VH-VL binders against q66k79r27to160. Designs and how they scored, part 1

All scores and structures are predictions.

Target 1, 134 residues: q66k79r27to160
Amino acid sequence: NPAGECHRPPAADSATCVDLQLRTCSDAAYNHTTFPNLLQHRSWEVVEASSEYILLSVLHQLLEGQCNPDLRLLGCAVLAPRCEGGWVRRPCRHICEGLREVCQPAFDAIDMAWPYFLDCHRYFTREDEGCYDP
Below, numbering starts at 1 at the first letter of every chain, in headers, positions and changes, except where a header shows other numbers; antibody chains aren't numbered by Kabat.
F, E and O stand for the ipSAE by ESMFold2-Fast, ESMFold2 and OpenDDE, each averaged over both directions (binder to target, target to binder). V2 = 0.75 x the mean of E and O + 0.25 x the DockQ between their complexes.
[cut] stands for letters that were removed.

## First folded at step 1 (VH-VL)

Design E1c (framework fv_emapalumab)
Fold by ESMFold2-Fast, scan of step 1:
Structure E1c (fold): chain C 134 residues (1-134), chain A 122 residues (1-122), chain B 111 residues (1-111)
Amino acid sequence: as target 1 above (134 residues)
Amino acid sequence: EVQLLESGGGLVQPGGSLRLSCAASGFTFSKYAMSWVRQAPGKGLEWVSAISWSGGSTYYADSVKGRFTISRDNSKNTLYLQMNSLRAEDTAVYYCAKDRGYSFLWGAFDIWGQGTLVTVSS
Amino acid sequence: NFMLTQPHSVSESPGKTVTISCTRSSGSIASNYVQWYQQRPGSSPTTVIYEDNQRPSGVPDRFSGSIDSSSNSASLTISGLKTEDEADYYCQSYDSSKYVVFGGGTKLTVL
């Protein structure tokens, strides 16, 4: 059963939704997230100090309007995943794959590899599983 | 009466294949992520692989990537581990473990099976 | 990429308190939750602590977990030691690239 499509009483071990407070992600299309995040960071302070968050911020600046809003929102879906009704919503794998193809020339231009934490086969799931389109 | 029961272990030669099964009962199997954790004789615990509630997300330790495939059949409440190109260093007791994480891998285990022994030897 | 380091063995007398450490080699121990598992000889592991300091139902309050940022370590503390506490103890945390990471394990002997 796709997570977040129906409101149900959460299981004892289901996610607790909290307000989305990461400044870099304030324009996401959702207002709630959870801890631990998909990388199992436990708090806002931990995420903000993480190499993944710092890298996302650097890439946002370096790409200068190329892919950067979509890339940032994709990163936000991993670092501060959408939480709805006690359920975590993973971002869509096909969106990650499409964005990587579109952004490839921009990454090549700045001589950088696609980030490991955004590897489309790690934290992303299929559309038939109720994935989130960031 | 929550239970995980592994099967499929045995003796195989290097380069061979085995398929492990884990039968789950007493909880809603289809709602939780599941893992395989192994333990070589006299050694510590080593995480091998995990799968999300639906089978749409899979996770692997670097040591088994490309050789092992995790899968599940929610209609049968069964978890599988297909092990190919087996090596002597894969010799271990393989445990099935239920993740506390609803839907996706959280990386915290609350229920463990009894284990099944895999011996890779010539 | 990190390792979790535990002492190979610890020993203490019945009724005393023992502490088992779990030190993270890189990155903060506080970055990710720590679990502790108990494995008696010939048995499967069982969970004694999850999410740093939470006890599952049925685990005695003699078992407690803590995080110490100054030593970059997690600790499992067992007070009022009993002979049935003899076991191997494993800490475990999470890495974004390696996923589930276990410590090497500590053999606890109650003398």
Scores: ipSAE 0.012, ipTM 0.667, lowest interface PAE 8.8, mean pLDDT 86

Design E1d (framework fv_emapalumab)
Fold by ESMFold2-Fast, scan of step 1:
Structure E1d (fold): chain C 134 residues (1-134), chain A 123 residues (1-123), chain B 111 residues (1-111)
Amino acid sequence: as target 1 above (134 residues)
Amino acid sequence: EVQLLESGGGLVQPGGSLRLSCAASGFTFSKYAMSWVRQAPGKGLEWVSAISWSGGSTYYADSVKGRFTISRDNSKNTLYLQMNSLRAEDTAVYYCARKPYYDFWSGYSFDYWGQGTLVTVSS
Amino acid sequence: NFMLTQPHSVSESPGKTVTISCTRSSGSIASNYVQWYQQRPGSSPTTVIYEDNQRPSGVPDRFSGSIDSSSNSASLTISGLKTEDEADYYCQSYDSSKYVVFGGGTKLTVL
């Protein structure tokens, strides 16, 4: 007999759109997101308590200037991803790559690596997949 | 109920070709990235290939690049693997597996696996 | 880039606890999520742990996952062993160039 299906909870597979309520992301180009987010955080409370959210807040303050607003919005694409028409929308990989290139000297100056959760090959997709510019 | 059913396996000679199919049911197939994972007799799992929800992006293990082609037909809820220039080392049970969300890079596990189809490459 | 190394086999009696390790050869184990799959003889794999330590619906709480940066490894722990847990277990992570990387698998035998 087969071991049987081991499906994760229905909420983890949800593409149901909800209002974007995370204040840090209020200036994003979209008004709806979904849970679980791309990091599988299941609620706003989990996001706000996460190491990724705390790191993004710290980096926002430390990298004031060249990278600040764009880096925050890039983080929002992962922590509160765009949701429309029942689909989770992936941000464009080339936007992530371009921003990383611009921000690299600033990260080097504070002796910090580009964050894993913003790895351009992890949560970002190509234009032929219908990506959006965050 | 989510179901994935592989077909198209069989015996083929070295240098030959074979096309595998995976019929999906019980979910909106067009919303999910899909993968092929193989397992040689008595050996471990080896990832072979992945395709995005739309079919616009494809990914391959180095061992199969240039020989295998992954594709999908969302209107038929079917995933395909075209295997060319087959070698004895390609002998394995081939599983199709669903990756949550449509993007291969999401970092999630495979949540559903098919029953597998056996491909034997021998002279 | 990297390999994931598991012990070839482990064995334990019913009711006891067993731990299966998955060691990353280069780069930090914490750099990418680790999943664990269970495969019984003649059956398809099923997910028992995803994203280091999360359990899918239907997987009992006696299955748990953890990451240990000091040994650069992930671990699957199964407590209260039952005969039905007898299976091959595979860890899996992600590499930016090789994509999906599986460990070699561990055969769990329950006495």
Scores: ipSAE 0.006, ipTM 0.521, lowest interface PAE 15.0, mean pLDDT 81

Design E1v (framework fv_emapalumab)
Fold by ESMFold2-Fast, scan of step 1:
Structure E1v (fold): chain C 134 residues (1-134), chain A 123 residues (1-123), chain B 111 residues (1-111)
Amino acid sequence: as target 1 above (134 residues)
Amino acid sequence: EVQLLESGGGLVQPGGSLRLSCAASGFTFSKYAMSWVRQAPGKGLEWVSAISWSGGSTYYADSVKGRFTISRDNSKNTLYLQMNSLRAEDTAVYYCAKGYSRFMYGSYYFDYWGQGTLVTVSS
Amino acid sequence: NFMLTQPHSVSESPGKTVTISCTRSSGSIASNYVQWYQQRPGSSPTTVIYEDNQRPSGVPDRFSGSIDSSSNSASLTISGLKTEDEADYYCQSYDSSKYVVFGGGTKLTVL
């Protein structure tokens, strides 16, 4: 644990930070992530082989211009979560809920349900001061 | 304008190795999944392997797992298939195919195909 | 794990309509999209139908695709049959574990 981290920040779990290397997430506002990710994937190879990563890449292409581009960044917050100072930060639930509301018509147009791995009640937290805004 | 050009096929003995290449042009290669599909003489199409747009995910038919390795070089717009421990049943025309993936719909198909390169495993 | 079954051959006269079926052995045909490829002798396959019933640019409207859940099959229908339609036709679907599944192919003869 670093000397300045005498208590865990809200919406954060202890972790070992590694460089963020997923190309789909290269424009995220952070440079470090951790394994396992929020879906319990243990390595980059597992993430890139996952149905969740493939779906995120496909959704970006199909919903471009019809949905907020932050949908990709929301997926990145789950697949390659922000890691700082030995702590992984969970994304904010209210951001997930707002994005789902904005994107729902686009998902309905292509007859697709909101993805399970972006379920706002699973990997996201309501502790606003500690949660990460993806 | 989309073109896929395979090369590297030829005659090889059982147990041997070959590396196939596919040169792509006319589209943004780095944005699309790619596949190899083969066809034995007088037989139907058989999917062999697929690779994601980044090269980070690879998929293989059970018949080639552990023997074949798919890879890509996005800076050269080139797809590769390294074939090891070749068997007589690997004799086929190998096609490079551009993938279009919409997995949320249960969709993965090929919108463009190369001309194919013949691999013969004999003697 | 599923198989796609096609008739080995179909024949019809010029100007008539022919239908080629593609039957899924397990699970619903409607659970995953079906595509159709045309391959003339000595040539590479080309896509004539994608995602059940969509035509690529340049494919004539004589080609159409459909899904029938009651028979658990997909069909490729070619109307106004022409001699240049002679080819092998393959259906293909997606499976999350196998990724790509092809039908065995159907040889279409136009006489």
Scores: ipSAE 0.000, ipTM 0.514, lowest interface PAE 14.4, mean pLDDT 82

Design S0a (framework fv_sotevtamab)
Fold by ESMFold2-Fast, scan of step 1:
Structure S0a (fold): chain C 134 residues (1-134), chain A 121 residues (1-121), chain B 112 residues (1-112)
Amino acid sequence: as target 1 above (134 residues)
Amino acid sequence: QVQLVQSGAEVKKPGATVKISCKVSGGTFSSYAMHWVQQAPGKGLEWMGRIIPIFGTAKYDPKFQGRVTITADTSTDTAYMELSSLRSEDTAVYYCARGYRYFLSGYFDYWGQGTLVTVSS
Amino acid sequence: DIVMTQSPDSLAVSLGERATINCKSSQSVLYSSNNKNYLAWYQQKPGQPPKLLIYWASTRESGVPDRFSGSGSGTDFTLTISSLQAEDVAVYYCQQYYSTPTFGQGTKLEQL
């Protein structure tokens, strides 16, 4: 990398994947995640203390129906991203965009903005880039 | 150990208002949903509504909308349910219940002992 | 709203025998993305509040005896008590939390 100032992403190996320990995400379709997560939290203790995790853990109580489970799994894909064979899989942007469209009226009804850590253009990638569909 | 303690039995006349309290001790209050459930004599359980104290956000079943008000006081870890324009059909035991554990969701893990409200003329 | 229907309304079972209670939802409470069923079971004894027995259709709450088990998926669920004890005489309720909470009408379990 130019001038050696940028580091390569961690090499793919099983040591970069750890057990998924976040209870709010215990029903995710995968069992392994990695640190740092997409928000650069370095441990599960840091994640659990974060405002993002606290918000995610409570969102199901503010919203109703299928939108609540979809939103929680989307948040889990960012806070505890799927790790396979040492590689982190970013969630699909089109899933984020679809959920935002469906859930926005519910957020508006409680006078709450769509969460910044779920901004569809931050931690999400396109289907052609091998994104994970939570 | 988490415990929910409700206020005592009430006897009211038709048209009156009743306000029941539910004090939470031994666990966190603010980030858990506090729900209210009605059980008429010899009948099943009917959800009335809930509040999430940290956000002050209340949601009600349409059957009770307009007559029920659920509030919370985070300084005393107490949830309240106020039911107005009482009718004889409102005679029931009212339960408060903690809805979703902070890290788990979808069920009522702790219940208050219940408060009997009798509406009679 | 999702309507929850239990069967039977009441049953009598001898001590040591198996008791089976069914619960049907008017629409699926299985969330396809996580493959979880948003269903709980409660026990209510006379003069007492309901007590959580099972959540996520089959997960036993801490402190609940292993004779209690939950099964089923989608719209059809079962609570089983493998060997009835005297203290199990109660009304049992199923409850969905896929949307706004709704309960079944209850099943009264009595000792034969």
Scores: ipSAE 0.007, ipTM 0.533, lowest interface PAE 12.3, mean pLDDT 82

Design S0aa (framework fv_sotevtamab; at its last look DockQ between E and O 0.36; V2 from the best seeds 0.00; counts 0 for: pae E 12.9 > 2, SAP .519 > .496)
Fold by OpenDDE, look of step 2:
Structure S0aa (fold): chain C 134 residues (1-134), chain A 124 residues (1-124), chain B 112 residues (1-112)
Amino acid sequence: as target 1 above (134 residues)
Amino acid sequence: QVQLVQSGAEVKKPGATVKISCKVSGGTFSSYAMHWVQQAPGKGLEWMGRIIPIFGTAKYDPKFQGRVTITADTSTDTAYMELSSLRSEDTAVYYCARGSKTYFLPYSYGMDVWGQGTLVTVSS
Amino acid sequence: DIVMTQSPDSLAVSLGERATINCKSSQSVLYSSNNKNYLAWYQQKPGQPPKLLIYWASTRESGVPDRFSGSGSGTDFTLTISSLQAEDVAVYYCQQYYSTPTFGQGTKLEQL
């Protein structure tokens, strides 16, 4: 799938797509997002002021370069979800789970818990429900 | 223009503790990693540790683990490095250095802004 | 920790001539996901703090003269000064930030 999407998620929400304008997510594989994001932020100002966004912005330094930009892009999928064809797209849960498994030691090393907004169950969809690889 | 201004030179006895400050002006403090680097006289640069002020989480090089404490005060945009149980070999210039432009990931990495350095002399 | 090794330890170059400093990492500092080398170069003059010259192995920091260039990938990196100027006399350090930051031992560049 050129778009990296397996299937259209049944839980996909109709949305008005807007240009992605988030610095920390500028290298995302998609160019359009929507409001509200998966955390119910409704503006760029709110997103940029959020602790989640700030965490993503410092992930490289926080984890000493480990698991970045993979985790950052994972976070981008939540903070600035992919919007295509008037629908919000969700990233694959198994990608999230895989990264968590691999990157958990990096978080443990700095005595930090896995970010709540990267909850694989909450914000990511199963493969059989349709998803894309962020 | 972002500047890091460190506290002045220190003279300490062995076994004492020194605390150096690094104040950030002209830019964001909380979301940038602040690194501390040791440089003994005539020697190279050695990374000691870093803190991300907004999180308050510090990481240290094992060499300094247990003796160094890095903290940050976001209300004053100041980072601190405390080194205890000072030894003669701790005589060095200590630098604070700001890490990558976090809001500009992935465009800028490395230590792009440095303090002027603080000389710590440990002598009997 | 990733060990950074520079070569040579010292170098004397005539004005206008090319200066080349090498840096090797004990393991690759290339991240496959973004294809970037987590490698920086610094210049330090006596009595001054280090100055960032190059990051991502080959990107010049703002204000750095064009005569400075960084190259290499993986474990082998090079800092090149195409035409040495008097103000370029300094100690140069490579640094990786792929993992816990570590510096090379430094290379002293002198004017011949």
Scores: ipSAE 0.008, ipTM 0.619, lowest interface PAE 9.0, mean pLDDT 88
Fold by ESMFold2, look of step 2:
Structure S0aa (fold): chain C 134 residues (1-134), chain A 124 residues (1-124), chain B 112 residues (1-112)
Amino acid sequence: as target 1 above (134 residues)
Amino acid sequence: QVQLVQSGAEVKKPGATVKISCKVSGGTFSSYAMHWVQQAPGKGLEWMGRIIPIFGTAKYDPKFQGRVTITADTSTDTAYMELSSLRSEDTAVYYCARGSKTYFLPYSYGMDVWGQGTLVTVSS
Amino acid sequence: DIVMTQSPDSLAVSLGERATINCKSSQSVLYSSNNKNYLAWYQQKPGQPPKLLIYWASTRESGVPDRFSGSGSGTDFTLTISSLQAEDVAVYYCQQYYSTPTFGQGTKLEQL
């Protein structure tokens, strides 16, 4: 089928792709994103002031270098979702689930819950729905 | 300008508990890591632990694990360090120090603002 | 944890002469993404808290005289005072902040 990509229904799928401008996400494998993001932030000012972005920006130090860059890039895929040709692409759920399994001990060591904005079922899609590996 | 003001000197007996405050004024509290550093008389600087107030997470040096508790109160922009089961070897000056711009890792500048220090004397 | 080792433990330098303090980390503190070394130098005078002199291994903090310079990368770092002044008599510490912060043991700098 021509609709092999994981994306929003056509009625909801108007997206204007803009340059990715988050310094914490500068090494992402893509250069374009869209607003609103997966957390419904509507501007760079809102994203950069958000607790989600603040956590993402300090994650390397919090976890003593564990899970970097993979966990950081996973969060980037939520805050600055990949946008290609007017379509939003979501990151793969199995990547999120794998990282949670490997990284959960690092979060346990600092008494920190897995971040709510990295909910593998809410923001990440199955491989058969056309996701990508962030 | 950002200032860190610590609570005053304390004299304690062995086995007691001390709780030192560190109030931030003239700047942002919640998004910066707050570190605690011990310096025994005539000795070097020893990191005790840190908290990141916006996330409520604390980490401790194993040397102090189980005896130290670091907390933050974002309503008063104040961090606290509590050291229990005091020993004579805990006699030291205790500093709080703020890490710079912790929510933007590429802009981290080490511990750029320090409190004045709090002398804790533990004597029998 | 990353262990920081300074050398020498103490030194005496004449006014106007160069002072050199070395710091070695047990692991690299270079963050490859931005090519920055997460290494700081502090000065501590008697009865005072430490004062940040240098961050990112070589960047002077605002208000620090240009006679202070930092160099090195990865695991080997140097603090240099190009022309010692009387007010530079202090203890100097290196510190990494790549991960869980750790300090060197300190280097006492005295006027010869």
Scores: ipSAE 0.005, ipTM 0.544, lowest interface PAE 12.9, mean pLDDT 83
Fold by ESMFold2-Fast, scan of step 1:
Structure S0aa (fold): chain C 134 residues (1-134), chain A 124 residues (1-124), chain B 112 residues (1-112)
Amino acid sequence: as target 1 above (134 residues)
Amino acid sequence: QVQLVQSGAEVKKPGATVKISCKVSGGTFSSYAMHWVQQAPGKGLEWMGRIIPIFGTAKYDPKFQGRVTITADTSTDTAYMELSSLRSEDTAVYYCARGSKTYFLPYSYGMDVWGQGTLVTVSS
Amino acid sequence: DIVMTQSPDSLAVSLGERATINCKSSQSVLYSSNNKNYLAWYQQKPGQPPKLLIYWASTRESGVPDRFSGSGSGTDFTLTISSLQAEDVAVYYCQQYYSTPTFGQGTKLEQL
C-alpha cells in the first residue's frame, strides 16, 4: 500500500513495545517486549515473582548445556515475548517441539512433566502464521 | 568446601526400619541431586535412589522400590533415606552423594561430593 | 537395566608403570542427540567413600591428576593411569547414567 497502511502479520497482536529489562532474557535476539506477556503478567516485577519464572530459572540451572541451552530462550519467548513495530510476535511451535523432544530424557530423569506454560500448543504458532525463531 | 555429614552407625533387628540423615554444609543443597548408594561388606556399589530437593521428586532403583523412601528438608539442608523391612542382607555402609546441578542428565553425570558413610548392621 | 562389567577383577602394577582398566556396558550409553557417553569412573580407597575421577567418559574432574584418562564410546570404555603412584592403589568403578544408574563390579588395583 503506497499510502503506508499498517498490515497486521499473521498470528501477531497489536501491542505497545517496551525495552526488554528481564535480566535472564538479556541475550534474546530482540530488544523489545510487551506487557501483558503471553501469560497475562502485567510487569517485569510480576514476571520475576511468578512460579513460571522461578521454574525457568531452576530448570536453566539444572539443564543448561545438557539438553539444549535454548530452553531458557524458549521460556523468554513466552515470559518476555518479542515485540516489533507495534506487534507482539509468537514463537515457532516446531522449535518448542524440537526442544521438548531433546529435553524429554532430562525432564524424565527429574520426574518432571514438560512445563504447562511451555506447552507447544498454547503460545506457539506455525511458520506459515509468521512465527519467529527465539 | 562443600561437606556432606551423615548420621552415626545403627544396629537394627530384622523387620525394623532405619532412617539415615545427610546434612549439606558449605554449598548449594536445594537444586542439586542427592543420591543414596549402598555398599555391602566386601562388595561393590549399588545405587538406591536420588531426590532433587527443590522439586521434592525421588527416583528409585527397582530393587529397593517399595522399601526405600528418600526425602529432603530444604529448611535444614538435609536429605534422608529410610529403609524398611530390614533383612540381614541390608547390612552395609550407606553413602549419600551430591550431583552437581550443572552436571545433571539424566541422573547427574558426576556424584562429586560424598558423605563419610553410615554403617547399618542388621542382626538378631 | 544396563549391566556394567569390568575387567580385570584385580590388577597388580609396578610403580611408574601403566595401568589399564576396562568397562563394558550391556547396551550403548551413547546418546545420539548430544553425542555424549553417559559414563563415569570412581576411585575408592579402603575406609573412604568413592571419589569421582572422570565423567562423560573422558572429562577429568577438577583436581584429578592428569595421569588419569578415560576413553571409549558406546559400549567399551577404558580408564588409564599412565604412571602408577602409590596413592593410586584403590578399587576403581565405572558407572553408567544413561538410564537408572548402575556400577561395574569394581577392579582392585594393587602395587606389584
Scores: ipSAE 0.007, ipTM 0.581, lowest interface PAE 9.8, mean pLDDT 83
ESMFold2 (binder alone), look of step 2: mean pLDDT 90; pTM 0.923

Design S0f (framework fv_sotevtamab)
Fold by ESMFold2-Fast, scan of step 1:
Structure S0f (fold): chain C 134 residues (1-134), chain A 123 residues (1-123), chain B 112 residues (1-112)
Amino acid sequence: as target 1 above (134 residues)
Amino acid sequence: QVQLVQSGAEVKKPGATVKISCKVSGGTFSSYAMHWVQQAPGKGLEWMGRIIPIFGTAKYDPKFQGRVTITADTSTDTAYMELSSLRSEDTAVYYCARGGYYGSGSYFRFDYWGQGTLVTVSS
Amino acid sequence: DIVMTQSPDSLAVSLGERATINCKSSQSVLYSSNNKNYLAWYQQKPGQPPKLLIYWASTRESGVPDRFSGSGSGTDFTLTISSLQAEDVAVYYCQQYYSTPTFGQGTKLEQL
């Protein structure tokens, strides 16, 4: 049956796209996201109350001028993932790996571990699976 | 080996826009970060931004955000940098430089440079 | 972000003598997991682009003469030219690539 499969982007899940309203992510390269997000949060209120969002906000404050600014956009790719044409898109694992390498020293300086929700093997995918640069 | 060739010098009036090209030959283009660096006369080097050509998405230093646009054409292995609303203090040599593979920490290290393009902003 | 400071701003050295250029970073550029210093040195001659000489603080780029050497770790780095040649007259820059890249202000090396 693989020959009869519907055409969907690799590493994409079916979704209903909504406007991206999270202010922290207003400069993302896309304007639409979905619920549930990759962490299974079901609304903006749930995202803003989540430990992941709070951690991202704390890291943004603590790492100001210390780390690659793309770290915030990487977090946005998980908390407010790109939704396009009815599909949830996954960001590139290699972008995550490169950012972790660049930012890890700044994390070490403040005695913090790389966030588990940004583990490069959890929500990220390969180039040949249609990933995007968050 | 790997060579980066930039377009020629430009003389522009204040308020104009300039677009500089950087053609890569002799090596891989699509998966390596292409960076742009500004050097004002008698001054040091300042990073402006980068693009990873395979994705087509650029990231910029906040100082240049809103005035700079970096693009890439993978069919011709060429990166571009467009700077708008030119001011006298934008008079500088602009370099393109290739970083390492985008999935490595070395992609902010510049192993190859273009010859530079002098942009003069004068009335 | 990370501020790179070089010293001296300029120096003059006789042919065949040793030249030493220093570079300080406002925070450590040593990555504990791979034990690498994210520090590079570039040479720039008038009218030419910068040329990568040294990366990972002490690794010489292919084709760079062995009279050039880099040393240091963490926040304090040194570029040494063991025996100055006429062609070495240039401005030298240190650069960190630990975060968004920043360069030192440059050190102008002249022949005495």
Scores: ipSAE 0.006, ipTM 0.599, lowest interface PAE 10.1, mean pLDDT 85

Design S0g (framework fv_sotevtamab)
Fold by ESMFold2-Fast, scan of step 1:
Structure S0g (fold): chain C 134 residues (1-134), chain A 124 residues (1-124), chain B 112 residues (1-112)
Amino acid sequence: as target 1 above (134 residues)
Amino acid sequence: QVQLVQSGAEVKKPGATVKISCKVSGGTFSSYAMHWVQQAPGKGLEWMGRIIPIFGTAKYDPKFQGRVTITADTSTDTAYMELSSLRSEDTAVYYCARVRGYSYGFYYYGMDVWGQGTLVTVSS
Amino acid sequence: DIVMTQSPDSLAVSLGERATINCKSSQSVLYSSNNKNYLAWYQQKPGQPPKLLIYWASTRESGVPDRFSGSGSGTDFTLTISSLQAEDVAVYYCQQYYSTPTFGQGTKLEQL
């Protein structure tokens, strides 16, 4: 980072924060997100039409009593990532790994793989990089 | 009651692409994983991949090396399997098959209904 | 991937006699929370698609004759036909669905 500029936190991207309006994510612990999201969707309409969002919207009927709401909130951290102070916060990899371990038998019981967009090595960062714990 | 009807036999040249359809009737399409299985002449069953139509999410066996694409059209209750860069080793009968997902405590986890199969012959 | 291995590759059994087919998984397909084995058995006759016989290792699919039974748990499974009928001559496959589906290589059952 150059002299005279604000220091950029590790694993944080500069962003314009907007209100969080996704219905499926209304119980998230934050009120602001950004576009493009981590999957490079550029608007609410694109997110809501995505297969990833449909997955989050119907997980309750497939995994009742198993990993909701934690899995849904993890997905929200990717599709509508937390935005604070002009920076987007990527979710924590260790939270993804722990939840995948807990949820794996429930996914297997319904013959469904862990979602590709929630691959813990794709959009998640380490704690030492200032990740967000959803 | 659920029936799967596949498209007819295909003859293709090496390097071509084939697209096979599997139409579902007599049951709910969107909530069931739709699997595709390859069986070479005189050989066993090999899982290729599956799609969950309601999610549009497909998963593939790495053996098909990015050559397979599975899609679903919920407006016509039809799943598709597209296999590109065809080789003579791809000569096989291709099956679509269904499994029932979670549904208010009723579960069917084996592949409980199968299409009739589609013979794809790859020859020069 | 979970590797499924069947034995024998082929067997011949006289009509009315017992047929036994074995299936071994490279890792356990038992989910401890619900105590279910994610293991299915299929029958395939020449020119026909596979037909589901057994799921959850021992639950018989509707319409399947009671001479077919499944047993076993964890990594070792058995399909038994208590009294072979002529129509039972086929190739039999085991399949796990604990993770990404994989099939055994098949066992060809012939009439002796």
Scores: ipSAE 0.005, ipTM 0.501, lowest interface PAE 13.0, mean pLDDT 81

